# Ledger of designs, part 20: VHH binders against Ubiquitin fusion degradation protein 3 homolog (ufd-3)

Target 1, 271 residues: Ubiquitin fusion degradation protein 3 homolog (ufd-3), of Caenorhabditis elegans (g5ees6r586to856)
Amino acid sequence: PLVPVPDFYIIGLAGKGEKAIAKLKELNEKQDAFQLNPDQINGLEELFVLPTSSNYSSEVTQSAFEMSLQWPVEHLTPVLDFLRIALTHHSLNSYFCDRERGQELVGRLIAILVSDPADVALKVLVCRCIANAFSHPVGRNLFASTELSTLAPLVVRQVLNEKTVLQMSAATALANWSLALLQQSEQCEQLGPKEDLLRAILNGIESVDSFGYLGEDAIIRLLQALVTVMWGDASVIRLAKNRNIAQIAARLKDAVSNDSGKNIARDIVEM
Below, E stands for the ipSAE of ESMFold2; O stands for the ipSAE of OpenDDE; V2 stands for 0.75 times the mean of E and O plus 0.25 times the DockQ between their complexes.

## First folded at step 9 (VHH; framework vhh_7sr4_2)

Design q4 (from p2 with D31E; at its last look DockQ between E and O 0.47; V2 from the best seeds 0.00; counts 0 for: pae E 2.7 > 2)
Fold by ESMFold2, look of step 9:
Structure q4 (fold): chain B 271 residues (1-271), chain A 120 residues (1-120)
Amino acid sequence: as target 1 above (271 residues)
Amino acid sequence: EVKLVESGGGLVQPGGSLRLSCAASGFTVSEYEMGWYRQTPGKQRDLVADIYSGGSTKYGDSVKGRFTISRDNTKNTVYLQMNSLKPEDTAVYYCAAGEEALYGKTFDYWGQGTQVTVSS
């Protein structure tokens, strides 16, 4: 079944990353202080050929990210593309999502989304980094409890973008976020995080009159996020009902023709 | 490893129908842009249909209203339903995959192609 979210989604590779590698090399030639050497570039290239289940780790690859994350924001697209893959590897996830480096990473992602860049690719890659960070425990701990009042609303705004690739990347991040919070609450009591995520989502979408411009798969992913964060939790369900979730679910249902999506929307009303 | 395998091509009478299939492996079709293109000998490949990660579709002018692109996420497969076929639709049909909004619209992965021939 689609709800609760059955496993963390990983936004993986469509191929060997030839375009990302070429763009990284092109932009690397434009760097002054933070230019990568050939060994560092090779370490990044390995990420595109390794399986997502690999526990790849190297100090050279870590240093490549430490250097290239300092590039100007307009040059970060390929760097973030490598980073979202790196976050699918347990050791690199643990390295970049640890307490101090993780706070720096979250701050960079927030800054990019706050700036609302015209370059849709940057926003897409930020959302994909967030989504993939949830694939391992250190990343889950970082994002599930950090900056919910700031970062989550910024991600929700991306779901409403006119570009379907951004809608889907953001909705996938929210679905993973919902699953991470659900799993944490099943292991131990957590005061407020699920309510905070639900509030962020509802604040962002409650005024939308029609979801017809959204891609159907993004709507389904958003519905998955809503059901997952509410799953088996009477107080979260009550909050949703007080925020008129039934009317919101009806508007989402109107924008989807797939039986799975209609069933999820109906389940929300009946929870 | 990304792999695309087309099937369903063949010989059909004018006015007939065919359904092409593109089985994908190495990625999830719902997360990426998928497309069908066709090529006649000596000509460039023409857009037939695209389906984007969010599910929206786009069609070439000559096939709009007659062809439908769709996908089945449980089989990781993209389809092209071709109705009201005309002799002008005779071509090799290629399935393609790529990322939508990062590095420009260039499909890096192509299937081997499947021949569709419309004749009496």
Scores: ipSAE 0.163, ipTM 0.491, lowest interface PAE 2.7, mean pLDDT 87
Fold by OpenDDE, look of step 9:
Structure q4 (fold): chain B 271 residues (1-271), chain A 120 residues (1-120)
Amino acid sequence: as target 1 above (271 residues)
Amino acid sequence: EVKLVESGGGLVQPGGSLRLSCAASGFTVSEYEMGWYRQTPGKQRDLVADIYSGGSTKYGDSVKGRFTISRDNTKNTVYLQMNSLKPEDTAVYYCAAGEEALYGKTFDYWGQGTQVTVSS
């Protein structure tokens, strides 16, 4: 079943990353202060040829990311594409999402989201990075403890973009986020983060008259995010109801033809 | 793994209709530019129809008004409805997918192709 989110979504590789690799190399030639050496490039390329189960990690690969993430924002597309894959590996997830480095990562992702609103590629990849960060405990903890008032609204905004790829990526991030918070609350009662995420989502979507322009899969993921963050929590459910969640769910329901999506919307109303 | 599987090709008489299907796996079709191309032996592969992630469509001049490209997200499938077929439409038809949002308008994946033959 799709209600709630059954497991964390992972946005993996559809291909071998040939375009990403080519673009990385092209842009690397343009770098002055932070140009990657051949070993660093090779370390990054390995991410596209190894399964996530390999738990790939190396100091060279780490250094490659540390170096390339300092590139101009407009050059970060391939870097983020590699990063989203890196974050699915346990060791690299731990490296990038742990404590101070994690906060730096979040800051960088936020900066990218606000630096160029017109760059759809960057926004897509940021959302994919966020989504994939939830693939391991350290990433989950990072975003569960992250200030939601800044990042969550930015992600929600991307869900409503006209580009379906961005919609889906952002919605997936929210779904994973919701699941992480749900799991955390089951271990330790923390109402604040779930409420904050819910508020961020509702603040972003409550004024939308029709969701018909959203991809169906994005709608489903959004519905999953909503139902998951509310799941079993009377306080959060009450908050949602006070914010007219039933009406919002109805509009989402109207925009989806898939029965699974409709069922989730119905469940939200019945909570 | 990404895979495109084409079906629906065959032999049809002039004026007839065919519906091609391209079932995608390993990615979501709504996030990609999906295209149909056709090729005859010894000739260049030509664009027949495209559907972009946003839903807009583009058609080759020779098929405008006769062919329709569509997408079913629930089935992760792209279709090409071909009406009023002509002998000139005889070709191998290929399904293609590209993630235009990230790295530009190039196709990353191709199907195996399906033969369409229009003959009396």
Scores: ipSAE 0.426, ipTM 0.725, lowest interface PAE 1.1, mean pLDDT 91
ESMFold2 (binder alone), look of step 9: mean pLDDT 80; pTM 0.807

Design q5 (from p2 with S56Y; at its last look DockQ between E and O 0.80; V2 from the best seeds 0.00; counts 0 for: pae E 3.0 > 2)
Fold by OpenDDE, look of step 9:
Structure q5 (fold): chain B 271 residues (1-271), chain A 120 residues (1-120)
Amino acid sequence: as target 1 above (271 residues)
Amino acid sequence: EVKLVESGGGLVQPGGSLRLSCAASGFTVSDYEMGWYRQTPGKQRDLVADIYSGGYTKYGDSVKGRFTISRDNTKNTVYLQMNSLKPEDTAVYYCAAGEEALYGKTFDYWGQGTQVTVSS
């Protein structure tokens, strides 16, 4: 069983981006402002060609993102898809997640999450970007130090969406988030962020009567997020217990047939 | 690199069972839509079963109640359990992987295919 989260999840299909590239080019033609030039487009395309081990980074690619992220929200689908991949590269991760740029990125992601609720694709990609940001230390630090009162509840809300792809993407983001906070707390005594993330998760799911509509894998990763953020922390565990974590875990358990998921739920109860 | 490797096909009598496997590499199957398709010579490729990111499943009408698509995340493998097989189930079966609901309903990756023959 994978308890707690053993390693950060990375969401991506390496080496295949034809649809994203085609869509990017299509939408680029519609841009009156912030239209990408051929070099910028090429810089983005490289992200789907090169493995993450290449640690790809260029000023042209950086500028391409800076330009395209200013597109209308409804045109951001391919941009976010590229960004998802970009964030898995160490240098690009550092670029987008460092200091002021990181805060700007978080702001943009939040804005997208609160935008058109019907655009599931955008929300999926936002969650995937968040998840993949945790692939490197700078991204981990960004979200570990980010105010959780706004972003965390928004991500938790996506877990409860009817679309399983969105459930899974959001749950993955939470799982990575939990792991990052756990690792950070082991290095430096910080109780606040873990408690805040736990509260955000519980606030979002505690009123759910049945989790049967959630995909099983999403439930498992949600359980992983819960057990990971609680792991070895008496204070966080007490907080969870006071918020009826046992009953919540039981409901999650009932919606899972997989033994691994059931075991995680059991572990949560026994903490 | 993304790769899909299929196995488990073969010859079986009507009423028999087969279990197809699709081992994936280069990505985590639970994060993406995985599908089984089948095709006979001269005909179009038809959807048999889908398992979406998160675990939701969908089946073609002709195989409902007989086939089950499942996934083992520890093995990064997708399965198609085929029970009560009929001669009309004879086809080459393909495993597919792709993004769900981002750019359209198309799969990006395909396996090599495995032959399933149902005959007395």
Scores: ipSAE 0.603, ipTM 0.849, lowest interface PAE 0.9, mean pLDDT 92
Fold by ESMFold2, look of step 9:
Structure q5 (fold): chain B 271 residues (1-271), chain A 120 residues (1-120)
Amino acid sequence: as target 1 above (271 residues)
Amino acid sequence: EVKLVESGGGLVQPGGSLRLSCAASGFTVSDYEMGWYRQTPGKQRDLVADIYSGGYTKYGDSVKGRFTISRDNTKNTVYLQMNSLKPEDTAVYYCAAGEEALYGKTFDYWGQGTQVTVSS
C-alpha cells in the first residue's frame, strides 16, 4: 500500500554525477575566499561512487562542504547536488544535521527558497536535500524540531511550480516530512506539528482551481503526504474536514487517471 | 551501478503491437527523465518518447497517437506500448535516463537496445 508512506524516499542515487563534477570544477575556478583544493574536490567526487549503505565519513569531504556552502547562491547548484547525496550517508547526515550545523543548514535552505531564484535547479536541489535529510534519524529530528511556519509553506509552493521535476522533488519532501511526524507521534503524544504541516499544505493548495498541469506522480506523492499526516489522528482529521479536504481531494482526484491516485483521494474523503 | 535492461523486442506484422520494457537499477525511475529512442543503421538516434519526473510525457511526431510510454514505480520499470506498427518503425530501440533540467537536458545512461522488426 502507498499510505501511510511506507518508508522514507531517497532521491538521486544514479550514476557518477559527471555533470555535477564538471560544473563544480568550473565554478570552483571562480572562487576567491572559498576555493576548494584538489583533495577536497576528490572527496566530493567519491560521494557519487559510494553506495548509500556505506558509512562514508571524511574530514576532507566535511571541509569541502563547509567551504563550498559559503559560495554565492548563484554558484550553489553543484554544491547542493553533492550535499543531497551526502545526506543519504548516515555519518554525513549526522554531521550536517546536528543541532548547531543543522540550524545553519535550515537557514540557508530557507534563504534560497525565499530568494525565489530564476534557476529552477537550486529549488529542485533544496527540495531534494530536504527529502534526503529524512533518510536518517538526525536529519529527521532536525526537521521535526524546526518551526514549521516558514520552511514548510516554502516547500509547498514548489509543488505548484510548472516544472515537473520541482513538483516531484517538493512533494517527495512533504511525503517524507509527513512520515517523520507520524512516526514521532507514534512514539509519544506531541501537539501541533502534524496540524502545522497539514495547515501549510492546505494553505498552499486550497485556492488552486485545477491540478491538471501537475504530473500524476507528484499528485500521488502529495496525496500520500496528506493521508500520512492525518493517519489515525482524529484532531488532524477534524482540522482537514473543517478546511474542506473533501473538495480539495476531489480536485486532486480529477487530475489523476491512475487507480492508485484515485484510491488515495477516496481514502481522504472517507477518513 | 546504473543499469538499463531492455526487453520485449521481436518480429511483428504491420498493424501489430509490441510492448517494450526497460528495467532500471541503481536509481529510481521517477526521479529522472526516462526515454525511448530508436536507431536505424547509419542514422542518428531518434526520439520516440520521454517520460519526465512527475509523469509528464512527450512523443516524437511519427509515433504520436500510436505509442504510449508509461512507468511502474513499484517495479522500477519503464514501458513502451507500440500499436499500429509500420515497417518504418523497424529499428533498435534504446532506453535512456538523464538528469532533467539540472545541467541541461541530456541522457547520460543508455541500455544495450532491443530489436523491433516490422515485416513487410
Scores: ipSAE 0.190, ipTM 0.551, lowest interface PAE 3.0, mean pLDDT 87
ESMFold2 (binder alone), look of step 9: mean pLDDT 80; pTM 0.804

Design q6 (from c5 with Y107F Y109V; at its last look DockQ between E and O 0.76; V2 from the best seeds 0.00; counts 0 for: pae E 4.8 > 2)
Fold by OpenDDE, look of step 9:
Structure q6 (fold): chain B 271 residues (1-271), chain A 120 residues (1-120)
Amino acid sequence: as target 1 above (271 residues)
Amino acid sequence: EVKLVESGGGLVQPGGSLRLSCAASGFTVSKYSMGWYRQTPGKQRDLVADIYSGGSTKYGDSVKGRFTISRDNTKNTVYLQMNSLKPEDTAVYYCARETWDLYSGEFDVWGQGTQVTVSS
């Protein structure tokens, strides 16, 4: 990996579309309210057969999400998985992340993150949705302008979860978040959001004695998030140093075997 | 190369104990969820126990209180301590590294398996 984050990470299709579709259909049959019709199901299925470069958009697909996102939380796993993919398409990204709909989406994602701690799958998918939302400008703007005091700590908390897949997903979200803020600051001087994200990350990880249980990629992307949010910003760097970023970076360095990760940690210390 | 190698299986009488070992190479076990599975001929492979990267453990209902999964990070090895063994525990036991499948769970690395036979 490069430092800072060179491009937004995209969590794309992993060849599990058939399972997702099957699960969606299964759960759809259980719905008393907000049951999807065949056209809506088909609209969702298209997301797993089209490349993201297709920029897929359909009113039927939009309505399918509007309907299915109202399902009970325990049934949202396939819905969020589809949403993850949807957010990588420019038009759908714009639809879901724009203004009021965007705020509603953020609210829904937050609600899931604060729900049953045992539902790891849903939290993974929330983090993946957040990560993929950054694939386009509207999503970047949504989360870059979102109240960091609420959502950021929740995402950081997921990085420290005992499940590697959740660690990675959350760290990816943070990395993309950092990059978005960095890019925005280059266009318009805004120090507040970067500082807030940094504080959220540090607040969550500063008390961790050992990061040894974190996956390699999770550590790397966490380091990337840190270095990216600080990149070229003397004020943010100063804030980090006052919060003992060097010691934190050292602990992360010790927990990662990958040279790329170690290099990022060293860079953080030298900033 | 990523690899898992099981050992410690064998023949034991009912009520006896065995300790299985799973030696990993090519990756660090403490950074993954690791699990033990067992399978009998003609049946599906069932989860016996798993240990998360964070250290939490989960057990199948049939082995709770009798089996203990643990990990030695220094040896990069996962263990399954099996006490109070029953004939029903007879199976080939497999060690596996977890990868996330949001719908059914998945493991991407498996050992060769070790036979455990509980018989009078």
Scores: ipSAE 0.636, ipTM 0.844, lowest interface PAE 0.8, mean pLDDT 91
Fold by ESMFold2, look of step 9:
Structure q6 (fold): chain B 271 residues (1-271), chain A 120 residues (1-120)
Amino acid sequence: as target 1 above (271 residues)
Amino acid sequence: EVKLVESGGGLVQPGGSLRLSCAASGFTVSKYSMGWYRQTPGKQRDLVADIYSGGSTKYGDSVKGRFTISRDNTKNTVYLQMNSLKPEDTAVYYCARETWDLYSGEFDVWGQGTQVTVSS
């Protein structure tokens, strides 16, 4: 079944990273204070060839990110492309998403989305980093326990973009977020976080008249996020009903032809 | 091997109709936004019609109401039905796919183009 989200999604592990590597090297030559040395570049390149099961980490690779994350925002696209892969490795996830570095990382991702860059790729990769951070426990804790009122609305805004790749990246991040909050509430008493994510989603989409431009897969991810955050929680379900979730689900249902998507939309109404 | 192949162009009288086809291979058409563009010699390519991955459509001002973009997912093909053709519709028509490649421009796959000529 697609709901609740059955397991955390991981974005973009397939394929070779030749364009990202070439772009990183090109932009590296433009850096002064934060230029990477050859060993650091090699460490980053290994991320595109090593499987997730390798649990890759090295101090050289950690230092490469520490330097390159300080590059100007217009040069961060390839850096974030390496980072979203790094976050799929348990040791690197734990390193970058720990209490201190994680708070700094979240702040950087917020700043990028607030700046609303014209470069769609940068927004896509921010969403992919968020989504992939949920692949391991330290990343899950960082984004599930971080103040949702700022970051979550910024991600929801990306779902409504006309670019299919951004829709999908953002909706997948929201689906993973919903699962992380569901799991967190099952492990200990937590009040508010699921409601906060639900409010962020509904605030962003309640006024949309038609979802007919959104890709079907992105709509399914968004429906998964909604059902998952509501799953088995009477207070969250009541909040959703008070926000007219049935009308919103009907508009989402109208935009899908797939039976799985229609079934999830009906599940929302029947909750 | 990802590619787009246009067909259906030709010579037609004013007021006539043509249907262009864009056969896609190596990817699923409905997962992407697809478009038709046209170009006359020495000019930039202009939007004719887009179909979003979700199925909604958008048209250039000069063709709205006369042209219809559609897709057939079973044939993995995008169509442009052109009715009430005018001499100013004379151009090479190209099919294009939205890019998902983060390091490329707006479109990463273009067809070879098909000539449409409307003789007065």
Scores: ipSAE 0.460, ipTM 0.745, lowest interface PAE 1.7, mean pLDDT 89
ESMFold2 (binder alone), look of step 9: mean pLDDT 81; pTM 0.815
ESMFold2, look of step 10: ipSAE 0.044; ipTM 0.488
ESMFold2 (binder alone), look of step 10: mean pLDDT 81; pTM 0.815
OpenDDE, look of step 10: ipSAE 0.610; ipTM 0.841

## First folded at step 10 (VHH; framework vhh_7sr4_2)

Design r1 (from q1 with V101I; at its last look DockQ between E and O 0.54; V2 from the best seeds 0.00; counts 0 for: pae E 2.2 > 2)
Fold by ESMFold2, look of step 10:
Structure r1 (fold): chain B 271 residues (1-271), chain A 120 residues (1-120)
Amino acid sequence: as target 1 above (271 residues)
Amino acid sequence: EVKLVESGGGLVQPGGSLRLSCAASGFTVSDYEMGWYRQTPGKQRDLVADIYSGGSTKYGDSVKGRFTISRDNTKNTVYLQMNSLKPEDTAVYYCAAGEEILYGKTFDYWGQGTQVTVSS
């Protein structure tokens, strides 16, 4: 079944990456204080060759990200493209999503989204980095502990973008977030974060009259996030009902043709 | 490892139908632009059909109304339904995947191709 979300989604698995590495090298020549050396560039290139199931780690690769993440925002596209892959490796995820480095990473992602860059690729890659951070426990813990009143609304805004690839990347991040919070609440005391994520989603979408411009797959992913965050939790379900979830689900249902999407929307109403 | 495997090609009479499949591994088809391209000997690869990560589609002019691209996300597979086949549709058909907005529109991954032959 599609709900609750059955497993964490991973966006954009490893490949050859020739164009990403070529762009990185081009932009590297423009750097002064944070220019990468050839060993650091080779470390990043290796990430595109390795399977995401591997537990790759390298101090050279760590240092490459530590320097290149300090590049000007207009040069970050290839850096974030490598980072979304790096976050699928357990050791690199643990390294970048730890308490201190994780705070800095989240702050950087927020700053990019707040700047609303003209280059849609930056926003896509931010959402992909967030989504892929959930592939390992340290990344899950980072985003479960991150202030939901700031980052989550920025991600929800990206779901409503005209570009279907951004819609999909953002909705996938929200689905993974919902699953992480569901798993957390099943194992320990509830902290209220599911309500916070639900509020962020509803605040962002409750005023939308028609979802017909969204890609069907993005709508299904958003529905998965909503059902998953509400799953088996009477207080979260009551919050959703008080926020008119039935009418919101009906508008989402009107925008899908697929039986799976219609069934998920009905599940929301019947919860 | 990223891999695209085409199947479903073969010999068919004019007016007939074929369904091509492209099974993907190493990535999720809903995250990428997926496409079908075809090539006759001595020519460049021509667009047949694209499906974007959000589900919208685009077709080459010569196949509009006859061919349909679709995908099944649960099987990680993209399909090309080819109806009303003509001799000029004879080609090797390739499945492709690429990023929609990164580094320009390019296809980073290609299958090995499947032969479609339309003849009497």
Scores: ipSAE 0.302, ipTM 0.624, lowest interface PAE 2.2, mean pLDDT 87
Fold by OpenDDE, look of step 10:
Structure r1 (fold): chain B 271 residues (1-271), chain A 120 residues (1-120)
Amino acid sequence: as target 1 above (271 residues)
Amino acid sequence: EVKLVESGGGLVQPGGSLRLSCAASGFTVSDYEMGWYRQTPGKQRDLVADIYSGGSTKYGDSVKGRFTISRDNTKNTVYLQMNSLKPEDTAVYYCAAGEEILYGKTFDYWGQGTQVTVSS
């Protein structure tokens, strides 16, 4: 049998972020309010060169995000791109994901996900932020305790978008989410959150007749999310079976050519 | 440091096949759009094939049905399988990495290129 998600996925940790930086600077010039100063910009740029294990907690960088996150939604692309990187840093993860600030962040992310018209780029980045937030305990706790009832369905919805980049980002977020909940349940024997996440996923995908339009990697990540949230939990497995998980897994399997994906799907059925 | 290294180019007869490889370092290929481009002297660089995060692909019109782009995430490598090669496929082939969805069609990273020559 395949092992669930072995570790938390981290999205896009490498590179200089030249395009993001350029776009940030460009958009910064357009800001009437909350324009970043050179030090703040520099603080953000440093995120691409600093090790993720660094205790980088610059007040300047924090202030940069606090300022730039107030930009118009249409200007948030580079900001969220930086944020996804920031969330991989321990100190910044703790700062942005801690209690009140964390709730505020989640609220902002939800607002973007429900926004119309859809900006695919922003939604991709939101999902990547969510995924990367799980890189540290504070972020894990935030999303493990947060309104799964609201955010999880929104993320699942993004998995079904026509853009595979968004599919992948959202599926990755779900995979990390599943892993976090699995780990938490092993510690506290709480089944509620796992069931809720599973229900959210199933509610979103159970009506899909064919997953052929999904990217193969996205499907695999989705399968990983499913198998992980179900892993070793008889109650969750029963719930899944009662919701025809075998049929859903079969449809997902049919849309995947990769043996890894097929194996995960089979594992789900055999649980 | 980010690096893209192409390999697999060479001389082949019309109707032949080649498989190009692009080994990436310094970043995770699954997080990026990976693309193959080709260029002949004096001409613009043209898209041959793209593979996006999630696994979707895009092909230039002239290579559809003949070329296949794929990615091995475990090897952090992108491939271009070229079948039924034609003389007009002769070019320097470049590997590129970027993300169109966020910042447009420009790529962040380029390889050095590998020569593909199709000739009888």
Scores: ipSAE 0.754, ipTM 0.897, lowest interface PAE 0.6, mean pLDDT 92
ESMFold2 (binder alone), look of step 10: mean pLDDT 81; pTM 0.807

